VHH binders against Nicotine blue oxidoreductase (nboR). Designs and how they scored, part 32

Target 1, 204 residues: Nicotine blue oxidoreductase (nboR), of Paenarthrobacter nicotinovorans (Arthrobacter nicotinovorans) (q93nf6)
Amino acid sequence: MGDTDLPCVTGVLLAAGAGKRLGRGPKALLPYRGRTLVEDAAETMLVGGCHEVVIVLGANAQAVCARANLEPYRIVVNHDWSSGMGSSYLAGDAAAHTKNHILVALVDQPGLSVTTVGRLLVSHRPGRISSAAYSSLDSPRVLRRGHPMVIDAGLRPAVASTVSGDAGARVFLRQKPWLVDLIDCSDESTGEDVDTVEQMYRLL
Key: E = the ipSAE of ESMFold2; O = the ipSAE of OpenDDE; V2 = 0.75 times the mean of E and O plus 0.25 times the DockQ between their complexes.

## First folded at step 18 (VHH; framework vhh_enristomig)

Design t5 (from r4 with S106T; at its last read DockQ between E and O 0.73; V2 from the best seeds 0.58)
Fold by OpenDDE, fold request of step 21:
Structure t5 (fold): chain B 204 residues (1-204), chain A 122 residues (1-122)
Amino acid sequence: as target 1 above (204 residues)
Amino acid sequence: EVQLLESGGGEVQPGGSLRLSCAASGFTFSSYAISWYRQAPGKQREWVSYISSGGSTYYAESVKGRFTISRDNAKNTLYLQMSSLRAEDTAVYYCAREDEYKGWFTDYFDIWGQGTLVTVKP
């Protein structure tokens, strides 16, 4: 996107994983809400207020593109997807304009909602990281950071520099917790991802 | 039973060194990342160090250059070598198992040790 006084927000949807744990192909293509997880997540990000959505594919990029309607979105294929999610993040980050904030989401998080995305975007403060946060039934007053999160344009280079392997950017957040604002989204979801067979069946 | 058990804590003088151990059992140790945390009296628990399943290491700024995290997969043991210890390093130190595949930005620790106390005083 062009130069503007107000930074835009690029949605970055990470969907490059092979879905090895589930054994049913890429998580991106799991059925959800009458469509696929990748379609649902991408649309949610766009409708939620992202100016554009970049979908980072990898292991099953060809199949995902063939089976999902991704026409409205920018597709980036991470050919180094097997190295871990870090390379996918970097690919997505690189696809976003340098002046844009990025809203990073994972395809395997069915709890993502338009409201959550909107809440993060509205609540985002310059020079900060805005993270969706969720409480648990066991600890209703304790918020834990989750997905998605908004990374300020100014912090993107620093975050990118810490990305390594499967550790992701979580290390950056641990190193600099004072940069993170928790946005309570407990009313929207539990913050759970789809990583078990039981969870998958709940979506079917 | 999945378990982490810390040991090696004790009293040490400023500038001294101490090595903590975290013994793991009940799971495939080599498949998991593990972190050290610490909690000082009256303070919140804080992240200290992280080692991935692949051996990548990370540190909090407060301990960088002084602490070294390592693992021996054959022994199912995590280590924290602490040097140049300071009074502010006084805390109960915990190890925690992390699922590296649970999200990208989340802290997913499902198993914690009981902790070992480190006291740095003259």
Scores: ipSAE 0.518, ipTM 0.792, lowest interface PAE 1.0, mean pLDDT 89
Fold by ESMFold2, fold request of step 21:
Structure t5 (fold): chain B 204 residues (1-204), chain A 122 residues (1-122)
Amino acid sequence: as target 1 above (204 residues)
Amino acid sequence: EVQLLESGGGEVQPGGSLRLSCAASGFTFSSYAISWYRQAPGKQREWVSYISSGGSTYYAESVKGRFTISRDNAKNTLYLQMSSLRAEDTAVYYCAREDEYKGWFTDYFDIWGQGTLVTVKP
């Protein structure tokens, strides 16, 4: 209610990958909508309502910092990026103020738009996970978890504990589905991944 | 061609056991995490169990202590040992290849098996 402090939301943008899947170098630096993918994603999170954005870099941190304008954002370099996404998530989580919710996004996955970010933040309920969700191809009226996701400040320690294993955050979400609110974002994206340069240039 | 083929389904009495197999081909099986899912008639597919590429195992709350997921990387085969079966376990069971990056917190799958039917009699 209006008689308690409301926690802020830290955007956590995971951008530590080497980019080998597309063969074009770091995905964070791919051209997208007049700038780099990392710049577009971070601005989208901030404009969409995150109070700050933490960008987790890894394999190509030096090149990304040299070629992208990241001054408005906080940078965390994860030197353990090669161990997998879990270490990057934990680095970003650790950088966010303990009282804040976090909005987690991957730099090269679909569904990140100002509208999607705003919808998640407005819809978020205390003590829960708010996940953007999209129509399933095999059950068109069934929503499936997609990208991005809001983790309530109170759940961050439990998610971090699960992530320390080798199964990612998916295990926490699958074992505790009653904590997850699916927020329909099908009007903004199909939720399909982008593995080619042409597909990336078609993102809206 | 990348393929997953389930087998081992059938009819069983309450309290009985079955072992399901999922034969993988066309990819480096040991490099991927794999899940079991199930779908009861008229219901949505639900997650059952996950085994990481490193062999760590995870279960839905409804099956913990009754089901055991395992893998034999030398045989490219995933298993689900099911015991103490109940009527609510009646479903078509599917294996699905996971993508560690794309599915880190999303529901992403690129390959499904055709499924094997398990029927637990009333």
Scores: ipSAE 0.560, ipTM 0.812, lowest interface PAE 1.5, mean pLDDT 84
ESMFold2, look of step 18: ipSAE 0.552; ipTM 0.809
ESMFold2 (binder alone), look of step 18: mean pLDDT 80; pTM 0.797
OpenDDE, look of step 18: ipSAE 0.501; ipTM 0.778
ESMFold2, fold request of step 21: ipSAE 0.558, 0.521; ipTM 0.816, 0.784
ESMFold2 (binder alone), fold request of step 21: mean pLDDT 79, 78, 79; pTM 0.794, 0.791, 0.793
OpenDDE, fold request of step 21: ipSAE 0.482, 0.484; ipTM 0.769, 0.770
ESMFold2, last read: ipSAE 0.508, 0.512, 0.560; ipTM 0.788, 0.791, 0.814
ESMFold2 (binder alone), last read: mean pLDDT 79, 78, 79; pTM 0.791, 0.791, 0.789
OpenDDE, last read: ipSAE 0.508, 0.483, 0.470; ipTM 0.785, 0.774, 0.768

Design t6 (from r4 with A33S; at its last look DockQ between E and O 0.72; V2 from the best seeds 0.55)
Fold by OpenDDE, look of step 18:
Structure t6 (fold): chain B 204 residues (1-204), chain A 122 residues (1-122)
Amino acid sequence: as target 1 above (204 residues)
Amino acid sequence: EVQLLESGGGEVQPGGSLRLSCAASGFTFSSYSISWYRQAPGKQREWVSYISSGGSTYYAESVKGRFTISRDNAKNTLYLQMSSLRAEDTAVYYCAREDEYKGWFSDYFDIWGQGTLVTVKP
């Protein structure tokens, strides 16, 4: 991409976890909407407006590739997945063109919708971070930062610098809250992760 | 029972120092990242500092250079050493256990202490 080109958005789908909490194998392969979570999420990102989608795998990468149709997407395998999500993020970040924004999503967030992705992309402001935000029934007037999140190309290095080790990108967000724009997506989802069997069954 | 219990709050003069403690029980303390938060009267709760399970430390800009977060895993205790205290540091201080598995960018704290009051006044 030339300097005169509008920045593209690379979807980065983090799906490297082992899914140990659920005991049902990798979350990426959980059935959802007649396919798998990873397929659904990746397609949602693409249809939502991402120019390309990078799927970061780790635990059970071979099984995921064998069982899911991921042909339309770029696959990155994080061999250091056990070190934490930070390494997976860095792997995904590194796979995206330096001039692209990245839309980061988690595979275990089935509430991700085309509308949410589109809303974030349209609402994104240069030099900022656009975060999906969700209210709860208990606190309808309070928006909480959630997933997915668009990180401006210019901020990616700074975010990446905070992700090393056992630190998370959330620290960056805590330190620089003024860079974050909350985009209300409460009408699309609760923003919750699938981390229990009960939650999984609700989705099936 | 999983619990966090803050202590060490009190009244101090500007420029003074105070050390807060957060005692953890009911879980493997060393496996969790923990943050300090504070809430001043009439203001929203704000993040103050964070220490990872691995010992990495981070600070809000407002307290950087003045506050030091640390942990003693053998004692299951989190600390916040506060120095050069200012009037604007007056708040109830909370420790919160972070659930790192719930999201990458979202803040999720599943356990909070009751808080300890710090008052900085002449």
Scores: ipSAE 0.521, ipTM 0.797, lowest interface PAE 1.0, mean pLDDT 89
Fold by ESMFold2, look of step 18:
Formats: structure tokens, sequence, C-alpha cells
Structure t6 (fold): chain B 204 residues (1-204), chain A 122 residues (1-122)
């Protein structure tokens, strides 16, 4: 490998969900900072340093493309979105060039920042996973793994195999914690999803 | 009412065995992945084992080869067979229902049991 160069990274934004928990249609179209969540998240990933952003859409892909300005980004439609997030992850992973790392984020994280993305990309080391991590009030010195995360190009096949094998990405990370670098992002984001009526107040 | 109830904890000599049970009610047990976690005094809660809705099993390196997770969907019950127990296995053991959406990347669970204490004594 070269002398610690900044990696080529594809941002993979998982935005295929129907938003059933919110009862308001696709989370990708929820208003945030004067635009949609999907626009805000994708721009954050690109400005933060991703070489490109792949947005994985599903349930309402046509409506999302019609209502959001996604021209700067690459769109992948996952027709198997209803089977769960694993199929959306695999679709986004497959769309990224095999030599690139991927930075994976959920559209449900409206607090994602350019600083957090940049921090992960600068901190990333070959052969590892760089995960944004957050402390909690109950354990302020303890970092817990959250989103987003960078998956090294070399680890992408193993993560994809685990996701296909009925284990999900979380099990890969739990089995191989020594491959994971936790990057403290407590000052930038809570790492919470937008998926309940109470959480929707964050958008107002 | 959705509930997880652990049982089977107790005191055991080093090298001994215990079987933990987790009885589930109020939800379609067969549709969910379930994990065992444990928490020793003064330590963070740590993952022990996972079984998918389809029956695939996974283990933390520290327990692999000594613990076996299983499920009986007809009885809505999750099991953890522990053998070759060591002092470091002393902890309160919890079962937790995996959230297939919120918990896919982040550490998150929508339902936890109350826990059962396992103590390994000399």
Amino acid sequence: as target 1 above (204 residues)
Amino acid sequence: EVQLLESGGGEVQPGGSLRLSCAASGFTFSSYSISWYRQAPGKQREWVSYISSGGSTYYAESVKGRFTISRDNAKNTLYLQMSSLRAEDTAVYYCAREDEYKGWFSDYFDIWGQGTLVTVKP
C-alpha cells in the first residue's frame, strides 16, 4: 500500500425505507434545514470528502427523485427493499467501485455533519473499519459504535458475505471488534435515527 | 404485553455447566433475531451470542467453543448452554430482541430481559 494517502471513498446513503414507523411516507423526503433529509445527508457526505455518493432508494424511488434535487449523486433503486436493510446495503456496496472504501450512512440521521464525515475519512486506516462513536449520559467516558462508518475496500467482501448470510453488519462488527476504530463524534451528533413521533420534533 | 424472562442462573464451580433460558411472550418470537449479553460488576455490557430468526448462530471469541445458543420456536424460548465455566464468566446475563432496523448498524435493542445472575465460585 502507499504512504497513508487519503482514500477514494464512495458514500453509500441508505434511503430505501418506506417510513412506516413515522407514518408519514419515506423518511428520505422529510423536511430538514429547508430541504429533504436525503438532500441534506447526501450533500454532507459529498462535501465531507466522499469522492461520490450513491443513494439507495426503494419504496418510493419515483417520488423521491421527483421531489428532491439528486442530480449531483448516483441513484440505485433496490427493488427488494421490503426484505430489510441488508438488501439495500448490498445494492449500495455493489454499486461502489471494488477498489474504493465505502462510507455508509442511514438517511435517518439528520445530525450528520461535514466535520464528522471528514474526521472519519482522515482517521481511516487500511484494513479497518472506522466507526463514528458516541458517549451517553450514563457512561460519558464510554464510546458506543454508531453511524456513519467507513468500511475498508478489503473488508467489503467479508461484510457483504455476513449480510447475505443472515447475520447483518452488526454481527460482523461484534465478532471482530479488533478491526474497528471508534472515532469520537459526541461533539457533532447524537447518532439517533428519525423514526418516532417524538423524534420528529427534531425536524421542527 | 411484550416480555423476555431469563432463568437458569446460579452458583457453579469452575469447569461446571449451566443452561440459561429466555422465555418470550407478546410477539412473534420466530420472526426475530435474539442475542445474549452479559454484564460483570464494574464492566460494560458485552455481547455473548446471537441467533438469527433463520437459526444461524454466532459467538463472541471469548465464549466460542464453550457456549451454545439455541432456540425453540414452538416454545418461544431462547437457550444458552454454558460449559467449561470460568471466573470471568461471572455476570448478569440478559437476552435481548434485536431491532432489525434501528440495530442494523448501531448497538440498539428494543426489548431487554431482566437478567439472571451467574456466579462461578472456586
Scores: ipSAE 0.456, ipTM 0.743, lowest interface PAE 1.9, mean pLDDT 83
ESMFold2 (binder alone), look of step 18: mean pLDDT 80; pTM 0.802

Design t7 (from r4 with Y101F; at its last look DockQ between E and O 0.62; V2 from the best seeds 0.00; counts 0 for: pae E 2.5 > 2)
Fold by ESMFold2, look of step 18:
Structure t7 (fold): chain B 204 residues (1-204), chain A 122 residues (1-122)
Amino acid sequence: as target 1 above (204 residues)
Amino acid sequence: EVQLLESGGGEVQPGGSLRLSCAASGFTFSSYAISWYRQAPGKQREWVSYISSGGSTYYAESVKGRFTISRDNAKNTLYLQMSSLRAEDTAVYYCAREDEFKGWFSDYFDIWGQGTLVTVKP
């Protein structure tokens, strides 16, 4: 396959959560780098090389659309968001063209960078999963899978089938670790998310 | 205090059986998926098995057909029934609480047990 035949990548940004554990409204609207988390993440995915970005909203979709400038992106509202992240993933996957790879990111991981997105896209090998990976301070030589990750177009049906069960994509990745390439992004981020008040420092 | 306490490890002959337990306290056990992991000396932890909050079970290929994960929500206890044990099953076994809503395709876990040693004699 030459350059002109390379499949496009659809960014899928999962942003359907209510932000209940933070008590500050929807996480998508938390301030970050002069904008909202959702605006920052979506722009980063697009600038980093995704051909388009699909944003999956849920609990507070109307409020998010009213308060964030999301016009450059495609919006999918998942009315079943309360059933878990699986329904949001499936909604975003379904919105992406079947021939495209998808790059999946979570709105509550604020350390996403253009460099990380670009690194994943240039490192991606056909038929595989390319996962950003991060080391921790207590195990600095051990990489752990995190986000974002690129799911090859050819693997999307198998991943979606696993997500449709009640285990999520983690079981697919754990059962088939030989399909996963870990791409070290520790220089760009810790890979942590913002889920509690104690974790709010990650937005600074 | 949120805790996971493993027990039931020990020495066993090849082909033998053991049942591991993981006692949970300080949280609503029935609302969480739980996994077993194991770590042999000098190796990274590897995933063994997963049971969802709804009771669906999943296994690493290396243990499928030999290990059975189960849960007793009334006793706040997770089990791993291990049979047809092999030398390569020798490891410290850990239980870990999963978050079905935020980590279902990532490696993030919020609590781990202290582990129980299983030794399969050569």
Scores: ipSAE 0.353, ipTM 0.696, lowest interface PAE 2.5, mean pLDDT 82
Fold by OpenDDE, look of step 18:
Structure t7 (fold): chain B 204 residues (1-204), chain A 122 residues (1-122)
Amino acid sequence: as target 1 above (204 residues)
Amino acid sequence: EVQLLESGGGEVQPGGSLRLSCAASGFTFSSYAISWYRQAPGKQREWVSYISSGGSTYYAESVKGRFTISRDNAKNTLYLQMSSLRAEDTAVYYCAREDEFKGWFSDYFDIWGQGTLVTVKP
């Protein structure tokens, strides 16, 4: 991509976790909408407007690749997945072109929609971070930042520098809250993760 | 019962030092990240410092170089060593447990302490 080109957006789908909490195997392979969470999320990112999607796998990478149709996407295996989400983020970040923005999503957030992805991409401002934000029924006037999140290409190095194996971009966001634009996506989802069996069944 | 309990607050002169403690009980302390927050009178609660379960430390710009977060897993205790205290550091200080596996880009706190008051005044 030339210097005169508009920055592209690489979707980075973090799916490296073992899914130990659910006890149902890797979250990536959980059934959802007649397919798997990883397939659904990746497609949503692509259809939503990402130019490409990088899926970061780790735990059970072999099984995920064998059982899910991930042919349209770039696969990165984080062999250091056990160190935490940070290493997975860094792996995904490194796989994206340096000039691209990245849209980072988590595989265990089935509330991700094409509309949300599109909204973030359209709303993104240069030099900033665009975060999906969600209100709750208990606090309808308060937006809480969540996933997915668009990180401007120019900020990626700075974000990466704050990421360790067990700490993530949340620290950067706390340090520099003025860089973050909250995009209200409360109409699309609650922004919650699937981390319980009950939650999983509600999605089925 | 899962609990965080802050202590060590008090009055101190500008330039002084104070050490806060956050005692954890009812859970495996070493498995969790913990943050310090503070809320000054009439202001919103703000993040102060963070320590991961692995021991990585981070600070707000306003306290960087002056505050030090640490943990003693054997004692189930989080610390905040404050030095070069300023009037603007006056606040109720809270510790909060974080789930590092949830909300990687968002704040997810499931347990808060009751807070300890720090007052910096001449």
Scores: ipSAE 0.431, ipTM 0.760, lowest interface PAE 1.2, mean pLDDT 89
ESMFold2 (binder alone), look of step 18: mean pLDDT 79; pTM 0.794

Design t8 (from r4 with S52T; at its last look DockQ between E and O 0.73; V2 from the best seeds 0.00; counts 0 for: pae E 2.4 > 2, unsure alone 63.9 < 65)
Fold by ESMFold2, look of step 18:
Structure t8 (fold): chain B 204 residues (1-204), chain A 122 residues (1-122)
Amino acid sequence: as target 1 above (204 residues)
Amino acid sequence: EVQLLESGGGEVQPGGSLRLSCAASGFTFSSYAISWYRQAPGKQREWVSYITSGGSTYYAESVKGRFTISRDNAKNTLYLQMSSLRAEDTAVYYCAREDEYKGWFSDYFDIWGQGTLVTVKP
């Protein structure tokens, strides 16, 4: 009964990037909480309630598979990773069962928590997008859309049709804001990426 | 320093046209996606239009067919050509620099302009 209350969701973890900004090799292999970042994120998505996790790799896919224990997850290698995040998103979307919602996360968001994943899944309403959202210290009552997000199975084709090479899911979200529910996750994270040397400190 | 400076706002009659400019300095303009946002008094900022570093353009439904975003990378300038203006278009218009990776799902902006006021007279 309890299990049937949760949506059936495929986690889609986008991990195709080369990690050049940090200068430490693929971001997927960065150390975090006693394992690699990709292992931690994928486990968090699964424990948080995703039925399965699809990991989209690209740059250095062979090195990532050799150094990380990804046996519990499905791996998709996107050979077009250099064309941009859009191709990685589409590869992960295509790998997910048509009837499932997808929960999309980026590998370089190390503050992803079981609580945040669970909150999104419990809060999700049919026919909608459920997006984690965060307030800033300067604007604590203003939520900004962030990571991760749940895309309802019924909306997956429409979102995919708006994705292009250098455009992202942001186009769909901005054109159809009435379909988006913002779920306050400010207590868990700021939604900040690991993009600079200062932000790298969050991984150590 | 990194800066965005809007200009071209003013008063216009309903059905009229204006062209807004956003001058960029202190960064490699051609490498960034840029958006126009607007804010009417008492409302939150709302997205108007978006142009990628590669030149692809996107619009809010309320402005499609009336507004055209463009960029001149040689002049480091973003434009918004507004036509068929309506009273509901009255707002302060802002340009904002986007990060195409960080902003994939999220609204991430590291630099905003100061804004330029557009008033569509009764």
Scores: ipSAE 0.397, ipTM 0.714, lowest interface PAE 2.4, mean pLDDT 82
Fold by OpenDDE, look of step 18:
Structure t8 (fold): chain B 204 residues (1-204), chain A 122 residues (1-122)
Amino acid sequence: as target 1 above (204 residues)
Amino acid sequence: EVQLLESGGGEVQPGGSLRLSCAASGFTFSSYAISWYRQAPGKQREWVSYITSGGSTYYAESVKGRFTISRDNAKNTLYLQMSSLRAEDTAVYYCAREDEYKGWFSDYFDIWGQGTLVTVKP
């Protein structure tokens, strides 16, 4: 991309976890909407407006590649996945063109929608971070930062510099909250992760 | 019962030092990341410091170089060593347990302490 080109957006789907809490194998391969979570999330990111999608795998990468149709997407395997999601982020970040913004999503958030992705991309302001935000029934007037998140190309190095294997980008966000724009997506999802068997069954 | 209990707050002069403790019970302390927050009178609660289960430490810009977060897993205790205290550090300080497995960008604190008051005044 030339300097005169509008920045593209690379979707970075973090799917490197082992899914140990659920005991059902990698979350990436959980059934959802007639396919797998990883397939659904990746497609949602593309349809939502990402120019490309990088899927970061780790635990059970071979199994995920064998069982899911990931042909349309770029696959990055984080061999250091056990160190934490920070290393997975860095792997995904490194795979994205330096001029691109990145939209980072988690595979275990089935609430991700085309609308949410589109809303974030359209609402994104240069030099900022755009975060999906969700209210709860208990606190309808309070928006909480959630996933996915768009990180401006210019901020990616700074974010990356704060990321450790076990901390992630939350540190950067805590340090510089003024860079974050909350985009209300409460109408699309609760923003919750699938981390229990009960939650999983609700999705099936 | 899962619980966090802060202690060590008090009154101190500007430039002074204070050490806060956060005692954890009812869970495997070593498996969790813990953060310090503070809330000054009339202000919103703000993040102060964060220590991962792996021992990585992070600080807000306002306290960097002055505060030190640490943990003793054998004692199930989180610490915040505060030095070079300023009037603007006056606040109720809270410790909060974070689930590191929930999300990458979001703050998922599920347990909070009751807080301990730190007052910095001449």
Scores: ipSAE 0.537, ipTM 0.811, lowest interface PAE 1.0, mean pLDDT 89
ESMFold2 (binder alone), look of step 18: mean pLDDT 78; pTM 0.788

## First folded at step 19 (VHH; framework vhh_enristomig)

Design u1 (from t5 with A33S; at its last look DockQ between E and O 0.54; V2 from the best seeds 0.49)
Fold by ESMFold2, look of step 19:
Structure u1 (fold): chain B 204 residues (1-204), chain A 122 residues (1-122)
Amino acid sequence: as target 1 above (204 residues)
Amino acid sequence: EVQLLESGGGEVQPGGSLRLSCAASGFTFSSYSISWYRQAPGKQREWVSYISSGGSTYYAESVKGRFTISRDNAKNTLYLQMSSLRAEDTAVYYCAREDEYKGWFTDYFDIWGQGTLVTVKP
């Protein structure tokens, strides 16, 4: 399978303000580990082994750029954010070099750690999707797909073709489950997989 | 309260047809994507079909061409028209509300229906 080369991967951090319809403020700016969530997530992706990080911002772009230090990263502002997460995914995918794999994460999802990112990148195989996976407390023998995930450069066009403003990568993955490798990251997440960022923020 | 309630299950002969309904309440139904899942005895739940808030439809390969998902946003109701039924389609069928953020990459659902049993006679 080639030499010991690590994959060349663009981190794609989706930070366009999911959950806004529930009356929440921008989650990207919530305090976490002494920084904002967006700063922590982007740094985690870079330190974990991504060659670069693209941050996709939406309705909150001006506020996020004003309050977070994002200088080390590439910023893409998705002006079509209101059509749904699909447009943000496509904007981040388009910004990544066509020859690179992408590692996709949402700004406020649990399980994003340097160890998880590194494990995915080392485990990734050509032509596949490598998904972090977790067991739950009430189903400890069953792994479920979670975040982040690596999409092979060769699969990026197919995933993009099935993504639309009202359908996500979930449909591609459900229709082609044989392309997905589940990478056990349960040691990095515990019962907190069921907690929201709001609850984690309150506890921190 | 947020609720999904399936109905329309029953017994049917091989090759027969059945229409399932899923009544939604307590949330803005038209804003959500909804899926049908099924669970046969002794198996994990498996995805059957998905309809987006905008009406785009998708199917598992095992049911493509035989099942049709649809929605009536005025009645807050999701449907699954099942045709050419086989013994392998015997299962409890569930509707589930998609989470537009947490479920974008994963099979995350916070709301499931109670389920309705479909039995296709051997």
Scores: ipSAE 0.498, ipTM 0.777, lowest interface PAE 1.7, mean pLDDT 82
Fold by OpenDDE, look of step 19:
Structure u1 (fold): chain B 204 residues (1-204), chain A 122 residues (1-122)
Amino acid sequence: as target 1 above (204 residues)
Amino acid sequence: EVQLLESGGGEVQPGGSLRLSCAASGFTFSSYSISWYRQAPGKQREWVSYISSGGSTYYAESVKGRFTISRDNAKNTLYLQMSSLRAEDTAVYYCAREDEYKGWFTDYFDIWGQGTLVTVKP
C-alpha cells in the first residue's frame, strides 16, 4: 500500500448467527456462486477494496471453519453470539485497528458486490458513515439505508457505545442521521436478506 | 388482524402539551419494539422516538428533553407525551412496529398506523 496517509479499511463480515429460521444450518455455509456465502462475501469485500477482512463467527464456528476456505481472512469467534448482533459487531469492531475505518457487511446478503464495496469506499467522506442504499419496487424514488456500511474510524467508539443497548447501532443512526451518507446501490441489488427458503432458491 | 391506531392529535399552542396514543392489536405487543415517526407537510418522514421490547427509550435530538415515550403492555398501548411543543413539531405522527429480525443497521417496520395530526400554532 503506497505511503498514502489514508486510513485503511477493515472489512467486518458478520456471520455469527445460527440460521435457525431458514432451517438449513448456518447461513454462512449456504451455497452461492459455486462456493459458500461466507467465502463469497469475504472475497467480495477484499476484491472490493478492503485491506483486510475479519469474519465474525459464532453458533457454528467450528463447522464453518471446517467446511469453508477462510484462510485469507481473520477469524473472530463471538462466544456470546446468542445475545444478538450487537456482540458480534463489537467483536468485529474490536478486531479492527483503531485507526481503520470498518466496512460492515452481513453474510446473509448475497447481493453484496465488488462494485458496491468499491462505491462505498470511494464515496466515503471522513467523519461520516457511508451506507449502501436501495430503492424498493413499492417506493422507487425512496432510498433506504442498508448493508454494507462504512463507519469512519473516528465514529467507531461512539457507535460501539450504543450497541450495549438492545436497540444496537440502529439507534445511533437514527439519532444522528446527518452523519449518514446514502450511496445508491439499487442498480446492484435489492438489499434483501436471505431469510426464507424462497429467497434462497431465488438466489440459487 | 395486526393493527396500530394512533390517537390524541389536535391543535395546541406553542409551549403546550399533548399526549399521543398508539393502540396495538392482533399481535403480542410486549414482544415488539415500536417507534414514533412524524411527517411534516412537504418534508420527509423522520424518526422521533423508540422504545424497545425491554423498555429502553431513545429520542431524536430535536425532541430530546421534551418528549417522553412509554408503553403499557397490559393495555397494548404506546404513548408519546409531548411537552414544550413548537411550531416545527407540526406533523402527522405515526407509530410503527419494528421487525428486529432484519438487518443490524437497517430500519424495518412492518406495520404502520394511519397517523394522527398534531398542529402547533398560536
Scores: ipSAE 0.452, ipTM 0.756, lowest interface PAE 1.1, mean pLDDT 88
ESMFold2 (binder alone), look of step 19: mean pLDDT 80; pTM 0.804

